# Designs tried in a protein design chat: VH-VL binders against Histidine kinase CKI1 (CKI1). Part 4

Target 1, 134 residues: Histidine kinase CKI1 (CKI1), of Arabidopsis thaliana (Mouse-ear cress) (o22267r987to1120)
Amino acid sequence: RVLVVDDNFISRKVATGKLKKMGVSEVEQCDSGKEALRLVTEGLTQREEQGSVDKLPFDYIFMDCQMPEMDGYEATREIRKVEKSYGVRTPIIAVSGHDPGSEEARETIQAGMDAFLDKSLNQLANVIREIESK

## First folded at step 4 (VH-VL; framework fv_recaticimab)

Design b10E (from r8d with light chain K36E)
Fold by ESMFold2-Fast, scan of step 4:
Structure b10E (fold): chain C 134 residues (1-134), chain A 122 residues (1-122), chain B 112 residues (1-112)
Amino acid sequence: as target 1 above (134 residues)
Amino acid sequence: QVQLVQSGAEVKKPGASVKVSCKASGYTFTSYYMHWVRQAPGQGLEWMGYINPSGGSTKYHQNFKDRVTMTRDTSISTAYMELSRLRSDDTAVYYCARELYSGEYYDAFDIWGQGTTVTVSS
Amino acid sequence: DIVMSQSPSSLSASVGDRVTITCKSSQSVLYSSDNENYLAWYQQKPGKSPKLLIYWASTRESGVPDRFSGSGSGTDFTLTISSLQPEDFATYYCQQYYDYPTFGQGTKLEIK
């Protein structure tokens, strides 16, 4: 189960298509950091109520860094706070149009994101492979 | 061979609900988003919303958010669109349509159902 | 919503004529990362469902005659029928799929 978070409809559409082509069976989408936080929080709560404490609501989250209101960095920080109470950590991949070597890359690490992927999604398969190797 | 077959015409009273079905065949039902589009007599096309048949997630146009519910049953490859609290101006032909998938992208609507005429009269 | 506007609203033509229909979007439907325009054209005959003619502004759907062509980029798009045939008399709609789908109001092509 993968969650794609991006306020731009076409970006979500392209990412969803690539993920499904790679064989991902469940791809969910949302258009804001606030909605991403809500989905993760509700998923964790429901799994705890069901007695499935070792199962994550999502296997990966692709988080656009630049969104209005609650950006990807703030959403990631809030998700990490919620996850601490459950003792879990979902792989969160930053998606951005900026160079990984820029100031923005530093903020990605500081916010608690696990990997970086540019908006071209050319490294999508490599990023997933890297996360799965851990 | 790829087809979308819709349920038959409905006549409803104002205030009632209508549920239209759309049965898919000839392709993997869960691989393509299903959209609903309506057309009032003599008017143009109006998008209502979509459902992702895989996860069941939906998106509704603001004009229909409070009255429309889209669901699916993957065991019979069928999508449903229910519109409640019907008004006379809901009289229209309702279409289901498959979003084109050409590799990495979801695109235009390449396959359409034959349409379901819904008449709302008192 | 991205607003789509077509012109003309109706057009009278004869078999063999070259017909041009225009479509304008309220904002660009060109996605810079893939350099594609997320715009489609449909044909609808009375009592029938719409039929996809063109997608990505200029790509012809399988089985669509080559007399149909699409052009344009960004906000301004054109559907051209190079030599009108009797079966082409129909209503034509443009549609953007850059954001949530919206359609133009339609152009009715009538026999002169």
Scores: ipSAE 0.012, ipTM 0.657, lowest interface PAE 8.3, mean pLDDT 85

Design b5W (from r8d with light chain Y31W)
Fold by ESMFold2-Fast, scan of step 4:
Structure b5W (fold): chain C 134 residues (1-134), chain A 122 residues (1-122), chain B 112 residues (1-112)
Amino acid sequence: as target 1 above (134 residues)
Amino acid sequence: QVQLVQSGAEVKKPGASVKVSCKASGYTFTSYYMHWVRQAPGQGLEWMGYINPSGGSTKYHQNFKDRVTMTRDTSISTAYMELSRLRSDDTAVYYCARELYSGEYYDAFDIWGQGTTVTVSS
Amino acid sequence: DIVMSQSPSSLSASVGDRVTITCKSSQSVLWSSDNKNYLAWYQQKPGKSPKLLIYWASTRESGVPDRFSGSGSGTDFTLTISSLQPEDFATYYCQQYYDYPTFGQGTKLEIK
């Protein structure tokens, strides 16, 4: 189950299509950092109340870094705070138009994100493989 | 055969709620987004929102967000659209429609239900 | 919302005629990253649900006769029926899916 977070409708649509093309069966979408935080928090709470062995509501989160009000960095920090109380960590992949060498790319890792992916999503399969190999 | 079959016509009083069902068959229900579109008598098509049947996430058009609820039951491959606090101008044919998946991204609506006529009158 | 405008609102034609219907969007529905136009055309007969004819502005849906063709880019689009058949008398709608879906007001094609 994958969560795609991006305030731009067409960007979410394209990302969802690419994920399904590579074999991802369940893709959930939302359009804000605040909504992403809500979905993760509710999912964790439900799984804990249910007594679920698998505590993660999502296997991966693709988080656009530049969103109004609560951006991807802030959303990631808040998600990490919630996750600590449950003893879990969801792989969060930064999605941005910035190149990996920029100041913004460094900030994605500092916010608690696990990887960086260009908005073109050409490196999607490679990023997932890299995360899984660690 | 890929099909969407909707529940029958409804007549409601102003202030009531209506819940329309849409049963999918012939494909994997959770693999395609389900949209709801309505059409008032003699008028054009108006998009109301969608549901992702896999996770259950929804997105509603601003005009309906305070009155519409979209749900699904994956065990019977059925989507639901409930519209509350009905007004006479909610009189319309309500359609469910599947979003076409082209391999790289979702496209237009390739399969439509037959429509459910909802009449709101006192 | 992206506003879709169709013209004409209605037109009369005879079997065998070449018919064109136009659709204009209030903003571009061309996505620069994939160079695709997120625009579809539907046919609706009285008492029936809409039927998808064209998507991505010019791609014909499976099973749709080749007399139907779509063209245009950005904000201006055209649906053409090259040789009108009796079963083609219907209302036609354009739809954008670049953003949340919106439809044109429809063009009713009537027998002359």
Scores: ipSAE 0.045, ipTM 0.706, lowest interface PAE 6.5, mean pLDDT 86

Design b6D (from r8d with light chain S32D)
Fold by ESMFold2-Fast, scan of step 4:
Structure b6D (fold): chain C 134 residues (1-134), chain A 122 residues (1-122), chain B 112 residues (1-112)
Amino acid sequence: as target 1 above (134 residues)
Amino acid sequence: QVQLVQSGAEVKKPGASVKVSCKASGYTFTSYYMHWVRQAPGQGLEWMGYINPSGGSTKYHQNFKDRVTMTRDTSISTAYMELSRLRSDDTAVYYCARELYSGEYYDAFDIWGQGTTVTVSS
Amino acid sequence: DIVMSQSPSSLSASVGDRVTITCKSSQSVLYDSDNKNYLAWYQQKPGKSPKLLIYWASTRESGVPDRFSGSGSGTDFTLTISSLQPEDFATYYCQQYYDYPTFGQGTKLEIK
């Protein structure tokens, strides 16, 4: 189960299509950091109530770094705060339209993200494999 | 054969609710987004919203957001569209339509239900 | 919403004629990153559901006769029927899927 977070409709569509082409059957979308935070929080609460506290509502989250109001970095920090009370950690992959510089890569890690992926998604399979190996 | 089969025609009074079903067969129900499109008599096509049958997430057009609810039941491969507080101008044919998946995601609708006529009159 | 405008609203033609229907979007439906136009064309016969003819502005759906072709890019699109057949008399709609789906008002193709 994967969550794609991007305020740009067509970017979400393209990312969802590439994930489905790779065999990901359950892809959810949302268009804001606040909505992503809500979905993760509700999923964790539901799973705790069902006695499945160690199971994640999403296996991966693809988070656009630049979104209005709550950007991807802030959304990630807030998700990490919520996850702390459940003792879990969802892999969150930063998605950006520009090449990561050393500062941008550092900010990604500082916010609690696990990987970086450019919007071309050329490295999508490699990023997933690296996360799975951890 | 891939097909979408919708429930039968409905006649409702103003203020009532209607729930239209759309049963999918011939493909993996959870792999394709399901959209709802309506068409008033003699008029064009109007998009209402979609549901992702896998997770159940929905997106509604602003014109319908306060009155429409889209759901699905994966055990019977069926999507539902409920429209509440019906008005006479809700009289239309309501279609479910499958989003085409070509390995690269897009919202062209390759398979359509046969349509459900909903008439709202006194 | 992206507004779709079709021209003409209706036209009369004879079997064998070349027919052209145009569609304009209020903003570009060309996505620069993949260089694709998010535009589709549908055919609808009275009492029937719409049928997909063309997607990505110019890709013909499987089973659609080669007399149907789509062209254009950005904001201006055309559906052409090169040699009209009796079964082609119908209403045609363009649809963008760059943003949330919106349709043109339709072009009714009638027999002379």
Scores: ipSAE 0.013, ipTM 0.640, lowest interface PAE 7.9, mean pLDDT 85

Design b7D (from r8d with light chain S33D)
Fold by ESMFold2-Fast, scan of step 4:
Structure b7D (fold): chain C 134 residues (1-134), chain A 122 residues (1-122), chain B 112 residues (1-112)
Amino acid sequence: as target 1 above (134 residues)
Amino acid sequence: QVQLVQSGAEVKKPGASVKVSCKASGYTFTSYYMHWVRQAPGQGLEWMGYINPSGGSTKYHQNFKDRVTMTRDTSISTAYMELSRLRSDDTAVYYCARELYSGEYYDAFDIWGQGTTVTVSS
Amino acid sequence: DIVMSQSPSSLSASVGDRVTITCKSSQSVLYSDDNKNYLAWYQQKPGKSPKLLIYWASTRESGVPDRFSGSGSGTDFTLTISSLQPEDFATYYCQQYYDYPTFGQGTKLEIK
């Protein structure tokens, strides 16, 4: 299960298509950081109530860094706070159209994100392998 | 070989609900999102929403969010669209349609069901 | 929603005519990252479901005769039928898939 978070519909659709092509069968989409936080929180609560062995509602979250109201960094920080009470950690991958630099890298690490990916998604397979090796 | 076959015409009273089915064949049902589009008599096409047949996730147009439910049964490769609290202006032909694959998946529609006529009258 | 507007709403033509139908979107449907126009054209005959003719504004769907062509970019699009045949009398719709799908109101092509 993967969650793609991006306020731009076409960016979400392109990302979803690439993930499906790579064999990801379950791709959920949402258009805001607040919605992402809600979906993760509800998923964790539901799995706890069901006594599920698999506690994670999503295996990966692709989080656009730049969104109105609650940006990807803030959404990630809030998700991490919720996850602490459940003792879990979902891999969260920053997605941005910006050229990555030291400032962008610093923000992704400080927010609690696990990796950075350009919106072209050319490095998607490499990023997934890196996360899985940790 | 690739086709979508829909259930037959329905006549309903205002306030009732209707459930239309769409059976897919000739392709992997879970690989393509299934969309629902309606057309009122003599009018154009109106997108209602989609379902991901793999996980069952849905997205509904805001005009239908409070009345529509989309589901699927992967064991029989069938998608369903249920519209509740019917009004006379819900009279339309309802189509299921498969998303386009062109290197990636897109919300254009290469395969359509034959349509299900739903008439809502008192 | 992105609003799609077609013109004309109807037209009459004769077999052999070159026919053009236009479609305008309320905002650009050109995606800068892939340089594609998220625009499709459909043909619908009375009592039948729509049939995809063109996608990406100008890519012809498999099995569609080459007399059908699409052109345009951004907000202004055209569907052209180079030499109209009897089976081409139908209603034509444009559709954007840049955002959630929306369709034009349709152009009815009638025999003169």
Scores: ipSAE 0.007, ipTM 0.623, lowest interface PAE 10.8, mean pLDDT 86

Design b7Y (from r8d with light chain S33Y)
Fold by ESMFold2-Fast, scan of step 4:
Structure b7Y (fold): chain C 134 residues (1-134), chain A 122 residues (1-122), chain B 112 residues (1-112)
Amino acid sequence: as target 1 above (134 residues)
Amino acid sequence: QVQLVQSGAEVKKPGASVKVSCKASGYTFTSYYMHWVRQAPGQGLEWMGYINPSGGSTKYHQNFKDRVTMTRDTSISTAYMELSRLRSDDTAVYYCARELYSGEYYDAFDIWGQGTTVTVSS
Amino acid sequence: DIVMSQSPSSLSASVGDRVTITCKSSQSVLYSYDNKNYLAWYQQKPGKSPKLLIYWASTRESGVPDRFSGSGSGTDFTLTISSLQPEDFATYYCQQYYDYPTFGQGTKLEIK
């Protein structure tokens, strides 16, 4: 199960389509960092209460870095804080229009994100393979 | 040299609002979250919230959510904290502080502003 | 919120003394995934801003004298000053960053 977080409807739709085409059956979408934080927090709480073997509500999260109010960097930091109490870590992939060598790309790593993916999504398959190998 | 310089002391009446500024220098302003911490006279430190200077996103402690607003101006590397509907128990020194970087960003604080004394009295 | 409790609230000591300050958290601040304790110590002198001394419970911040050391894990932490100097008379605070930041009440270190 994958969560796609992006304030732009078209960006979410395109990302979802590519993920589905690659065999990802469960794709949840939301349009803000605040909603992403809420969904992860509620999912973790529910799974803990159920005694679920699978403690992660999402196998990975694609997080747009630039969103109004709570951006991807802040959403990631907040998710990391919540996850500490549950003893888990969800792979979070930064999605950005900036190149990997830019200051923005540095910020994705510093915020606790696990990988970087440009908005072209050309490296989507490679990023998923990298995450699944861990 | 990394430095945070805050605005000067303020004296306010109950019910007023106060806006404290914090000007950053010596580092990339948008690369570190800016936190606000206050300290009442003779008391300990109390975390109020933070702002991400890059996107402008904020997180406020529950105790301040209804009265605090944190903003920034990236063109002058300055963060602001506005506290409204002031009470006498808001009398405190207000600090801005930069988050710690140690392989990842954490809510520990390696650089602090000098503090802004806010006195709320009639 | 994670509640931080410090003891003692104040203590008197002489230059050259070994001083210990303790900090307890209401829940563990040790993250099993990375094996790090999310605990920091600060020094605050009268009229001055807090200064970071220790992070990760035991890592000394750059420029902090080696007489300052931190120890402990989980819920119980200690700050030690091995040979107290005149400039060390200050208030000391512990802080957790496992969740949203919370601080201990402070320990005031006074000259005897």
Scores: ipSAE 0.007, ipTM 0.545, lowest interface PAE 15.5, mean pLDDT 86

Design b8Y (from r8d with light chain D34Y)
Fold by ESMFold2-Fast, scan of step 4:
Structure b8Y (fold): chain C 134 residues (1-134), chain A 122 residues (1-122), chain B 112 residues (1-112)
Amino acid sequence: as target 1 above (134 residues)
Amino acid sequence: QVQLVQSGAEVKKPGASVKVSCKASGYTFTSYYMHWVRQAPGQGLEWMGYINPSGGSTKYHQNFKDRVTMTRDTSISTAYMELSRLRSDDTAVYYCARELYSGEYYDAFDIWGQGTTVTVSS
Amino acid sequence: DIVMSQSPSSLSASVGDRVTITCKSSQSVLYSSYNKNYLAWYQQKPGKSPKLLIYWASTRESGVPDRFSGSGSGTDFTLTISSLQPEDFATYYCQQYYDYPTFGQGTKLEIK
């Protein structure tokens, strides 16, 4: 189950299509950091109530860094706070148009994100492979 | 054979609610978004919203957001659209439609249900 | 919402005629990075569901006759029926899916 977070509808559509082409059967979308936080929080609460062995509501989250109101960095920090009480960590991949060496890209690690992916999504398969090997 | 089969015609009084079903067969139900589109007599097509059958997430057009609820039951590959507080101008044919998945990205609506006529009259 | 406008609202034609229907969007539906226009055309016969004819402005859906063709880019699109057949008398709708879906008001094709 993958969550794609991006305030741009066409960007979410393209990302969803690429994930489906790679064999990901369950792709959920939302258009804000606030909604992403809500979905993760509710999913964690529900799985704990059900006594689920696997407590993660999503296997991966693709988080656009630049969104209005609550950006991807803030959303990630808030998600990490919630996850501490459950003892889990969801792989969160930063999606951004900035270079890996830029100040914005450096902020991805500080916010608690696990990887960086350019908005072209050309490295999508490699990023997933890298995370799975850990 | 890929098909969407909808529930039968409904006659409702103003203020009532209606719930239309759409049963999918011949494909993986959770792999395609399901949209709802209505058409008033002699009028054009009006998009109401969609549901992602996988996670159950929905998006409603602002004109319907306070009155529409879209749900699904993956065990029977069925989507539902409930419209509340019905008015006479809600009289229409309601369609479910599958968003085409052409590989790398989603597209237009390739498969449509046969339509459910909802008549709101006193 | 992206507003879709069709012209004409209705037209009369004879079997064998070349028919052209136009669709205009209030903003571009071209995603330039993929060079794709998120524009579809549908045919609807009385009492029936809409049928997808064309998507991505010019790609014909499987099973749709060669006489149907779509063209255009950005904001201006055209559906052409090169040699009208009796079964083609119907209402035609354009639809954008660049943003949340919106439809044109329809063009009714009637027998002369």
Scores: ipSAE 0.047, ipTM 0.691, lowest interface PAE 7.5, mean pLDDT 86

Design c4F (from r8d with light chain Y98F)
Fold by ESMFold2-Fast, scan of step 4:
Structure c4F (fold): chain C 134 residues (1-134), chain A 122 residues (1-122), chain B 112 residues (1-112)
Amino acid sequence: as target 1 above (134 residues)
Amino acid sequence: QVQLVQSGAEVKKPGASVKVSCKASGYTFTSYYMHWVRQAPGQGLEWMGYINPSGGSTKYHQNFKDRVTMTRDTSISTAYMELSRLRSDDTAVYYCARELYSGEYYDAFDIWGQGTTVTVSS
Amino acid sequence: DIVMSQSPSSLSASVGDRVTITCKSSQSVLYSSDNKNYLAWYQQKPGKSPKLLIYWASTRESGVPDRFSGSGSGTDFTLTISSLQPEDFATYYCQQYFDYPTFGQGTKLEIK
């Protein structure tokens, strides 16, 4: 199961469509960092209360870096805080409309994200393969 | 030189509000979360919350959630912490502190302000 | 909140002594994903702000003398000063950053 986080409706739909074409059948969407944090926190709580073997509510999170109020970097940092109590780490992939530069790559790592992907999504398959190999 | 400089001591009556400032210099203000920690006389350290200076979003400890407001002004690299409805047990030294960077950002504190003494008495 | 407990509350020692202070957390602060302990130690002198000494339970902050060392894992942690110097008399605090920050109550290191 995959969560796509992006405040732009069209960007979110395009990402969801590409993921489904690659065989990802369970794609959840939300439009803010705050909502992403809520969904992850509630999912972790529910799975713990149910005694689930699979503790992760999502296998991957695609997080738009630039969102109003709570941006993707902040949402990721907050998710990482919540995850520590559960002993888990969800792969979080940064998605940005900017060309990847050293500064943006630095911010991605500093926030606790696992990979970077531009909004063209041309490297989507390669990023997923890289994360699955770890 | 990285430093945080806070506003001066305040004396307030119960029921009043106090607003403490923290001016950052020597680093990119918007890159690090700013935390607020207080210390009552002869007591230990108590975390109050943080602000992300970039977007302005905040997280407050449950004990302060109803009375604290954290803001910032990026044009002057200054963070603010306002505590309302003051009680005598709010008498403390209030510190601003910068989060630690060690590969990623963490809620440990490498740089601290000098502290602002707030005394609440009638 | 994760509760942090320090012992002793105060300790008297002489220059040159080896000093050990302990810190216990109410739950593990060891993160299984990265195998790191989310624990820091601070020094605070009277009238001054706290100063970061150690993070990741055992990593010494830049500029901190070699006589300071941290050890432990999970819920039990120790700060050791191998040979006390006059400038080391202070209050020491442990802090977890596994969840939102909480501090121990402090250990005051006093001259004999």
Scores: ipSAE 0.064, ipTM 0.755, lowest interface PAE 5.9, mean pLDDT 89

Design c5E (from r8d with light chain D99E)
Fold by ESMFold2-Fast, scan of step 4:
Structure c5E (fold): chain C 134 residues (1-134), chain A 122 residues (1-122), chain B 112 residues (1-112)
Amino acid sequence: as target 1 above (134 residues)
Amino acid sequence: QVQLVQSGAEVKKPGASVKVSCKASGYTFTSYYMHWVRQAPGQGLEWMGYINPSGGSTKYHQNFKDRVTMTRDTSISTAYMELSRLRSDDTAVYYCARELYSGEYYDAFDIWGQGTTVTVSS
Amino acid sequence: DIVMSQSPSSLSASVGDRVTITCKSSQSVLYSSDNKNYLAWYQQKPGKSPKLLIYWASTRESGVPDRFSGSGSGTDFTLTISSLQPEDFATYYCQQYYEYPTFGQGTKLEIK
């Protein structure tokens, strides 16, 4: 299961389409960092109550860095705080208009994100492969 | 060089509100969450909540969520904590404190303000 | 909330003594993904703000003397002062940051 977080409708639609073409059948979407935090928190709570050994509600989260109110950096930091109590870590992939190696890309690592992906999504398959090689 | 400077002592009546300020200097104010921690006389430290100075989002401990408001002004690198409907048991020293950075940000505190004494008495 | 319990509540010691303060958490603060203990120790002198001494259970903050050391893992943690100095008489607090922050009730270190 994959969660796509982006306040822009067209960006979410494009990302969802590319993920589905790669064989991802369960793609959930939301349009804010606050909603992403809620979905992850509720998913972890539900799985713990079910006694699941797989406590991850999503296998990957694609998080737009630039959203109003609670941005992707803040949402990631809050998700990381919640995850500690469950002993889990969901791969969170930063999605930004800035290339890897920029100052903004360094900020994604500081927030607790695992990888960086340009909004063109041309490197989507490569980023997923990199995360899987951990 | 990194410093948090708080406003001066306050004496309030029960039912009043108090607003404490915390001015940051020597670092990028918007890069670190600002936390508030209080200490009643003869008691330990109690976490109240935090504010992200960049976006202004807040998280309050359940014991304070109905009475506390945290805000900031990025133009003067200052955070504020307002506590309303004061009771005598709100008498405490109130501290602002900066998040620890160690590869990522964590809710431990490397820099503290000097504290603001708030006394609630009739 | 994770409950932090410190012992003793107070102790009397002399300059040059080895002092040990204990902290116990109601649940583990060891995060398996990074193998770190989310535990800090603070020193507070009368009329002053707390000062960070140790984080990650055993990492000494810059400028903190080598006589201070932290140890432990999971739920049981210890702060040790190997040779007590006059400036070390203070109250010491442990704090977990695995969840939202909670502190122990403090250990007051007093002159014998």
Scores: ipSAE 0.027, ipTM 0.708, lowest interface PAE 7.6, mean pLDDT 88

Design c5N (from r8d with light chain D99N)
Fold by ESMFold2-Fast, scan of step 4:
Structure c5N (fold): chain C 134 residues (1-134), chain A 122 residues (1-122), chain B 112 residues (1-112)
Amino acid sequence: as target 1 above (134 residues)
Amino acid sequence: QVQLVQSGAEVKKPGASVKVSCKASGYTFTSYYMHWVRQAPGQGLEWMGYINPSGGSTKYHQNFKDRVTMTRDTSISTAYMELSRLRSDDTAVYYCARELYSGEYYDAFDIWGQGTTVTVSS
Amino acid sequence: DIVMSQSPSSLSASVGDRVTITCKSSQSVLYSSDNKNYLAWYQQKPGKSPKLLIYWASTRESGVPDRFSGSGSGTDFTLTISSLQPEDFATYYCQQYYNYPTFGQGTKLEIK
């Protein structure tokens, strides 16, 4: 189960298509950091209430860095706060349409993200394999 | 055979709510987004929103955001669209439609329900 | 919203005629990353639901006769019926899905 967070409609659709081609059966989408936070929080709460062995509502989250109101960095920080109370950590992959600089890479790590991916998603399979190997 | 079968015609008074169902068969219900589109008498097609049947996430057009609720029941492969605070200009045929999936998600609609006529009059 | 404009609003043609319907979008529906035009064409007969004919501007849906073809890119699109048949009497709609789906007003095709 994967969550794709991007305020750009067509970017979400393309990312969803690529994930489905890779064999991902469940892809959820949302268009804001606030909605991503809500979906993760509700999923964690529901699984805890039901005594679920699998506590993670999503296996991966692809988080666009630049979004209005609550950007991807802020959304990630808030998700990490919620996750701390549940003792879990979802892999969150930063997605950006701009070439990453040293400063932006630092911000990604500081916000609690696990990887960085260009918005073209050409490295999508490689990023997933690297995260799974660790 | 891939089919979408909708509930029957409804007649409602202004201010009421209507809930239309759309039962899917012949494919994996959770693998395709379900959209709702309406058509007023003699008019064109108007998109209302969609639901991802897998996780239940929804997106509504701004014109309907405060009055529409889309849900689904995966155990019976059925999607629902509820429109509240009905007005006379909500009189229309309401369609459910499956989003085409050809390796990438697209909002082209390859399978349509037969339509549900909703008449709002005093 | 992306506004879709169709022309003509109606036309009459004879069996065997070549018919062209035009669709214009208020902004480009070509996505630069995949180089695809997010545009579809539908046929709707009275009392029936719409039927998908063309998607990605020019890809024919399975089972649709090859007399139907779509062309165009960016903001200007056409649907062509190369040799009109009696069963082609219908209203035709274009639809963009680059952003939230929007439809043209429709073109009513009447066979003489």
Scores: ipSAE 0.006, ipTM 0.621, lowest interface PAE 11.3, mean pLDDT 85

